# Designs tried in a protein design chat: VH-VL binders against c7peq0. Part 13

Target 1, 252 residues: c7peq0
Amino acid sequence: MHNKIYNSFIDRKAKGIKSFAVLIDPDKVNPADIADLAAKCTAAKVDYIFLGGSLVITNHLDECVQQFKTLCDIPVVLFPGSPSQVSRYADALLYLSVISGRNPELLIGQHVLSAPAVKKSGLEVISTGYVLIDGGAPTTVSYISNTTPIPSDKDDIAMCTAMAGEMLGMKVVFMDAGSGARKPITESMISRVASQVSAPIIVGGGIRDAEKAYLNCKAGADIIVVGNAIEKETSLIKEMADAVHAAAPVLK

## First folded at step 17 (VH-VL)

Design b22
Fold by OpenDDE, fold request of step 19:
Structure b22 (fold): chain C 252 residues (1-252), chain A 120 residues (1-120), chain B 107 residues (1-107)
Amino acid sequence: as target 1 above (252 residues)
Amino acid sequence: QMQLVQSGAEVKKPGASVKLSCKASGYTFTDYYMHWVRQAPGQRLEWMGRIDPYSGDTYYNEKFKSRVTITVDKSASTAYMELSSLRSEDTAVYYCARGVEWSGAYFDYWGQGTLVTVSS
Amino acid sequence: NFMLTQPPSVSVSPGKTARITCGGNNIGDKHVHWYQQRPGQAPVLVMYYDSKRPSGIPERFSGSNSGNTATLTISGVEAGDEADYYCQVWDVSSGHVFGTGTKVTVL
């Protein structure tokens, strides 16, 4: 499959356009929820729908992807908790390597096992350096991954980690405080990473309002991902999207 | 049980600086942003800026960015706001307010306010 | 810069309903919060996210937001409701923005 989604990442980044992605857990939504979310995302001009969860069941994933694709024209990108969570109906897959940790299974082991299925799916595969940042409390991601997140005040470690990922050929850097994070990633850390990385930078975790979304973009994030806040209050979609779209990047 | 207690009234000359304090109690200080809002006599509320006590990250109203500095002492659960190059127009009641939902989309607790009078 | 406009005053008889409007361009796309400020006191949050009431705020307070106007409605107005009321939003151009304020007088 072509690099349509990835090309959209780099094209928008090159133009200084910031993007807003709504993260949806397929296991937490029913058809009525999907219809509502699709409508609100469309109205807010959401740029991407990220689908992912820690315990996603394949059949639910397929159905969710298909429903979104039927109801709206927003690209659907898989953001899996495991490389095995794949749906051929999506527009792309973020192939995540947890480069902030030292778990060989999350670095490459699970990828080896999932590679045939991913290849067979025909999905656009976007190699992604996943950088887990301490969000002030243990999160689902940290627990499941059994990795130690980068401390929130260690900007240089985050920077070096992201740099290494990019130099290893990863096309996207995903900085994540994790689902349920008590603290989002600091603008300082985002800026530090952005100053040394040319790849698109996705930032998620703990973003609960338009201000934080906006400031993360100003700090250097290219794509803002919001899940939990939207789950609790879907009316935030428009406000956050508008804030992200109004943001200007920091000079590198 | 949650309280924000601000420092006492200040009288300053034009050109001087003032540093106000806001002591928080009854909650985890680093879990919420602290904002500063002022109100001139008979005027509406005006947001000045905020700080994340956890990280020290600040966000300022552009109107005040060149003159305002917001800091925290985590060990004392206290936020500070320093305003320099004071003018008569800076005469106002200054409030600290806790921001809810990370950056603080809204303000659920307010200090009692501190009157700052700038006069020659 | 983003601006919020409120009527300068609203007069209401006890037991009647007061409606305080807050106007702003496409304010319906933002979340509006409301504060009550009695004379000589600090503001108190009375409504957040358009229509949610904080703990301790009576049900006679309600909020709505659509189009270019948000509204705080106070039913069964009491003498203690006499105060200044401010709406507030966040905007990329200005940060947190407060309305011009409305003085509610209970006749």
Scores: ipSAE 0.839, ipTM 0.917, lowest interface PAE 0.6, mean pLDDT 93
Fold by ESMFold2, fold request of step 19:
Structure b22 (fold): chain C 252 residues (1-252), chain A 120 residues (1-120), chain B 107 residues (1-107)
Amino acid sequence: as target 1 above (252 residues)
Amino acid sequence: QMQLVQSGAEVKKPGASVKLSCKASGYTFTDYYMHWVRQAPGQRLEWMGRIDPYSGDTYYNEKFKSRVTITVDKSASTAYMELSSLRSEDTAVYYCARGVEWSGAYFDYWGQGTLVTVSS
Amino acid sequence: NFMLTQPPSVSVSPGKTARITCGGNNIGDKHVHWYQQRPGQAPVLVMYYDSKRPSGIPERFSGSNSGNTATLTISGVEAGDEADYYCQVWDVSSGHVFGTGTKVTVL
């Protein structure tokens, strides 16, 4: 079936089931640690592995994807810093446009160049509106994208940006404070966006504990993505996954 | 020097409301969640709720949700907790508590506590 | 709602080791934090994320968490360690949950 990963986003949202994704940066992860990460994610019933980063200096992506695909059954979804950074071994690609910014290369320019290779890859391609929110300090993505993040207290700007992206054909909205963010996205902003879009909403950046992961789900996030906190403490994988999954009834 | 200074002791009758204050100093008030925790005589600590002072977002213990309201005054770096429809079992010491920047998993700074006595 | 149970008291001789347990269903899947409270005073954080020690807490304090039990261990117990000790976790049922408390008596 076409669009297997996207359909899982839609079906789970329709049922009110929240999903937990672990973000792994191929440039940061030690290959020797991947077996342990895969085992912990499997034991915690993590729903997706997101692989990517804002800047890829080495091309470890293919190796990382293949290791995870060998070591567990969790879907591997690419979250690349550039539309051309793909691995045909993954299950899907978040083909993201930085709709919060005004950089034409990140809005559509790089996509024009990468589209033939992306199509040839045979990957499931998920049209994603990427909305960068101010995380309290410059992030790799805010610097590399040459865009101004949406201010963290401008709920209506985030809402209108996501709404416009959906109207223009984006299938998923990704609200991101950025890797290494000081400040996570507020529950107020998540709720405002969720009130106006039907697309699945991915929320990431600055999420440090189970309480915030849970509250983001209650505010209307459909998929919670955590990277940095888990890099620091892998025992958080189980607790955060449990918190996200508890945002919907256990018996359903 | 980081401090959380709470308002003075209160004596209330059943059915009344109480509003307690917690003034923060020595840190950026809006960068940390603020929690309220109470302790009845001889009992364990009991978490009541928390607020994000930046956005005003609140999260309450379901036990108190219908009676508790947590607010902030950003310009005064002060958090407030109001508990309505007081009962004798609400007699307790009430603490404000803070965690680390943008995480409320644990509480590393506590106010001195405010005794609220509810008696007829 | 999620319950954390602690022994009501622990008596320990000076210089010996006090072990304070915190029982909860699958508490090993959570992160446990510990507080010391002296009479008439606010709680003080003494351990977080199971085994991490805040600045200013002596190395005599250590922690562990697995299965259904978390443990705060105080080695070389001193008179100044006499206090009530509470464990704490987060749970969806009621948010932050504290244990029943353990009075440590140095005798």
Scores: ipSAE 0.896, ipTM 0.953, lowest interface PAE 0.6, mean pLDDT 92
Fold by OpenDDE, look of step 17:
Structure b22 (fold): chain C 252 residues (1-252), chain A 120 residues (1-120), chain B 107 residues (1-107)
Amino acid sequence: as target 1 above (252 residues)
Amino acid sequence: QMQLVQSGAEVKKPGASVKLSCKASGYTFTDYYMHWVRQAPGQRLEWMGRIDPYSGDTYYNEKFKSRVTITVDKSASTAYMELSSLRSEDTAVYYCARGVEWSGAYFDYWGQGTLVTVSS
Amino acid sequence: NFMLTQPPSVSVSPGKTARITCGGNNIGDKHVHWYQQRPGQAPVLVMYYDSKRPSGIPERFSGSNSGNTATLTISGVEAGDEADYYCQVWDVSSGHVFGTGTKVTVL
């Protein structure tokens, strides 16, 4: 099913259903812990597993994807920090353009280089407008990408950026404060973006508990992504997932 | 080292408003949520609401949403809670409390409390 | 509205173990936090995320959470442990919710 994952995004959004995604870095996860993590995600009814990292130190991506595919039925979506982070075993790839920045390599340059491999992989490719928001501290994403994030209090800039991405044909908007973000994205900013964008909105970075996850959903986020908090405390998966699933979007 | 110091006791009549303050020190004020919790005599703790000092975003208990306003002065590292249309049932000790980390799942530091007495 | 129910009182002799329960629907799917409040004082965090102790809290304090009941356990109870204890969770319908409170009396 070539558009199965994207169709799930659209269908759930249309129904007002909020989704919870667990972000896993293949280079940081211990293979011995994947079984437990998969079990917890399944029990919590996690909607998506996002796999990706800003740095590629070792090539454990295929193994990690295959392991999760074997251990659970949760869709595995690649969230790559580099075009080289592709695995044909995943269910989909978020093909990210960093539209908040002005680095031509992250807008189109790296995509040109990766396009043959991505095409060959046979993966569902989901064009994604990546919007980096200031998280109160330098993040790995900002450093590696050499881009300036949108200030956390500039809702209009975020809104216009997301609008532009959508009008350029990007199917998904990903608002991210970055891995290790000190400050998560505000509900005000999410609401402002959601009011002008029809595409599914993914929100990640700095979300540490169920309250924030819930409020982000209420503000207009369609998919909540959590990584670092779960890495530190896996017991948060159930509580956060339940909060997200209980949430309803702001009426447009 | 971390400390929350609240304003002094208040005596109000029914229908009046009260505004309490909570001054934070010993930590970066904007890195943690500030919550307000009250406790009527002999009753349980009751959460009223919280504010993100960084963004100014608030989240209120629905019970108090129509009467409570939480604000901050970042330059003074001070949070405020205003409660309007006071009733006798609002007689309580009011606490400010720091929410852990950014999201404030639990409260790791508390002010000394402020007694508000509402009587005719 | 989400509700947390605690026993009104628990009496314990010095050196013995006190167990304070906190009941709520599927509370095991939430993280429970605990506060100690001595007479005339502000609450003090004594347990967070079910079983984690803040710095300064003795190992005599432990916590667990499963099913519909969370429990704060105080072993080797001392006179200074006499206080009110409150459990707390976050809920989508109510926000932050505190339990009814338990008065622990050291006999």
Scores: ipSAE 0.844, ipTM 0.917, lowest interface PAE 0.6, mean pLDDT 93

Design b22
Fold by OpenDDE, fold request of step 19:
Structure b22 (fold): chain C 252 residues (1-252), chain A 120 residues (1-120), chain B 107 residues (1-107)
Amino acid sequence: as target 1 above (252 residues)
Amino acid sequence: QMQLVQSGAEVKKPGASVKLSCKASGYTFTDYYMHWVRQAPGQRLEWMGRIDPYSGDTYYNEKFKSRVTITVDKSASTAYMELSSLRSEDTAVYYCARGVEWSGAYFDYWGQGTLVTVSS
Amino acid sequence: NFMLTQPPSVSVSPGKTARITCGGNNIGDKHVHWYQQRPGQAPVLVMYYDSKRPSGIPERFSGSNSGNTATLTISGVEAGDEADYYCQVWDVSSGHVFGTGTKVTVL
């Protein structure tokens, strides 16, 4: 069970299957709305529920995780703003190292502090190279950690960063324009990264419609993560999910 | 006030190419996709393709992919659409249209249209 | 190849309600947008995301979408509503797709 979620990532990737993940912020979601959201996700065949916030200022994580676990069978994957944001009730944890930056705390410092709790939680831990891309708006992560995102037009930097992460043993590459991103990651950049990385590639930030989700998949994204757009319009879940599921990688 | 102003009418011979322009004003040009849609006389609207002015990324209707090229001049807030190997059936009014937000699932502003006539 | 089908024409008397349908396979799973096009003019967005009205569009315009049919409803039809109406969606196979168009005639 310890690699169930990761195995799903690699298996689906190997088969050319694209996955759709709905990102839920436990601090923003109304508990009263979770049932409906879970139902919509289920109906849309959402592949993963990503739970996480940049700050997580309230203790709603466990409750949120438990609620989703009760209401649907979709794997719940923690996507924390900090490695310390852990719930033992989730199915897995993306253990994020911000490899796009040069902040030692985000590279390893916070991990050292959270490691005992993470280990104790018994969660599947998926080492993730987090690559922050400039989305035209400051992200909470960028602001708090004082990390500079990779410029949106620097495909080679993103590529090399992702390559390095993979070669260092990170199992997943997460390219993120950030919550509230004004501009999503370009297909060019995704393609460039995908050309050199064999690890599953998660792409998030600024995706607002099915077209972009689809094209990101075609460019090489394996998992599309959408949060803000769905928060604003839950009816997008089905359309985006369908687009992602209909996508196939570009043949090289 | 958001406005899209297109270039003037064109008359072309079969086999020729035409390049239309669409100048945007009243908004941040790079924040929205620019689409091209045509309409033959008495026919439905037909989407041709779009460009992200910010990145230059394009997405084309497969029907036109081999003949259409969409570009932008950011400094001029102008989008271009070039259609090559023109045929009589390419006679239509060509519209540029702004996609809502950066990608735009729908088109909230349209140019006035440019008539392209292809005749021998 | 995704297709949207609309009735060629709808006739309505002033003050009455016009309903314009847009048919497509599982169109209810997509967001449908609507455009009004008067003769000799460019299209104008009149409805987006199934039922949302752009600024400037009167409340007598409404939209719905479920199953295989989206509907644009115009209540209290006025002479100025006479136009062609097009539905539009995005599809993975075709990109942006427009309906066949409906000519609304105000009698």
Scores: ipSAE 0.839, ipTM 0.914, lowest interface PAE 0.6, mean pLDDT 93
Fold by ESMFold2, look of step 17:
Structure b22 (fold): chain C 252 residues (1-252), chain A 120 residues (1-120), chain B 107 residues (1-107)
Amino acid sequence: as target 1 above (252 residues)
Amino acid sequence: QMQLVQSGAEVKKPGASVKLSCKASGYTFTDYYMHWVRQAPGQRLEWMGRIDPYSGDTYYNEKFKSRVTITVDKSASTAYMELSSLRSEDTAVYYCARGVEWSGAYFDYWGQGTLVTVSS
Amino acid sequence: NFMLTQPPSVSVSPGKTARITCGGNNIGDKHVHWYQQRPGQAPVLVMYYDSKRPSGIPERFSGSNSGNTATLTISGVEAGDEADYYCQVWDVSSGHVFGTGTKVTVL
């Protein structure tokens, strides 16, 4: 079934149902801990596993994807930090264009080079406009991308960037403060973007507790992604998932 | 020296409003959520709401949402809480409290409290 | 609407162990934080995320949380531990919720 993962994004958004995604970095996760992590995500009703990061140096991606696919039924979605992060065993790929920046390699250049391999993989490919927001300190993403993130108080710039991405054909907007962000994205910026795009909105970076995950959903995020806080404390998976799932449907 | 210094005690009549202040020093004011928590005499603590001093984003306990307004003055490193339509049950000590950087899950530092008495 | 219930008081002899419970429906799925409040003073954080001690809190303070009950345990109780103790969680229904409070008396 084509577009299964993307269709789940838009169907859940249409119903006002919020989704929780756990971000796992293949370079940081201990393989011995994956079984416990998969069990915790299953018990908490986590909606997606996002695999990848801004800097994946090792060639463990296939093994990590296969472990999760064996251990649970949660969809595994690739969140690539580089073009080499492609695994045919995953359920889908977020094909990210860094539309917040002016680096032509991250806008389209790397896509030209990776497209044959991506097509050959047979993966569901999800066109994603990646909007990098200043997280209060340089992140791996901001350094590797050689781009300036959108300032955290420039709501209209973030909104216009997301609008342009949607108009250009991006199917999903990913607002990200980056791995290791000090400051999360403000509720006001999320609200401003959500007021002007109909595409599913993924929000990540710097989310440390259930309250912030909940408030981001109330502001208009459709999918909450948490990585760093869960790496530090896996007991947060259940509490954050519950908070996201408890966010009230948005009536329009 | 980190401090949260609150304004002095107040006596109000039913139906009036009160605006309390909480001046922060010794840390970066805009990097921490600021919460307001009250305690009626002999009662438990009761959370009223919080503000993100960086953006001005607020989140209120539904019990108080129609009567409470939390604001900040960034240049003065000061948070304010205004409670309107006061009733005798609003007699309490009101605290400002902050969490850790960009997390409001718990409150690791508290102001000294401000007594507000509502009586005829 | 989320309720946290604590016993109104516990009495403990110096050097013994005080156990302060905090009851809530499925509280084990949440993270519980604990505060000590002496008469006329602001609360002080003594435990967070169920079992983590803030800097400056002695190791004789410990915590646990499972099922419907979280517990703050104070071993080797000293006179200075006499205070009111409150548990706290976050919940979607009311935001931050505090327990009913437990007065610990050291006799």
Scores: ipSAE 0.888, ipTM 0.952, lowest interface PAE 0.7, mean pLDDT 92

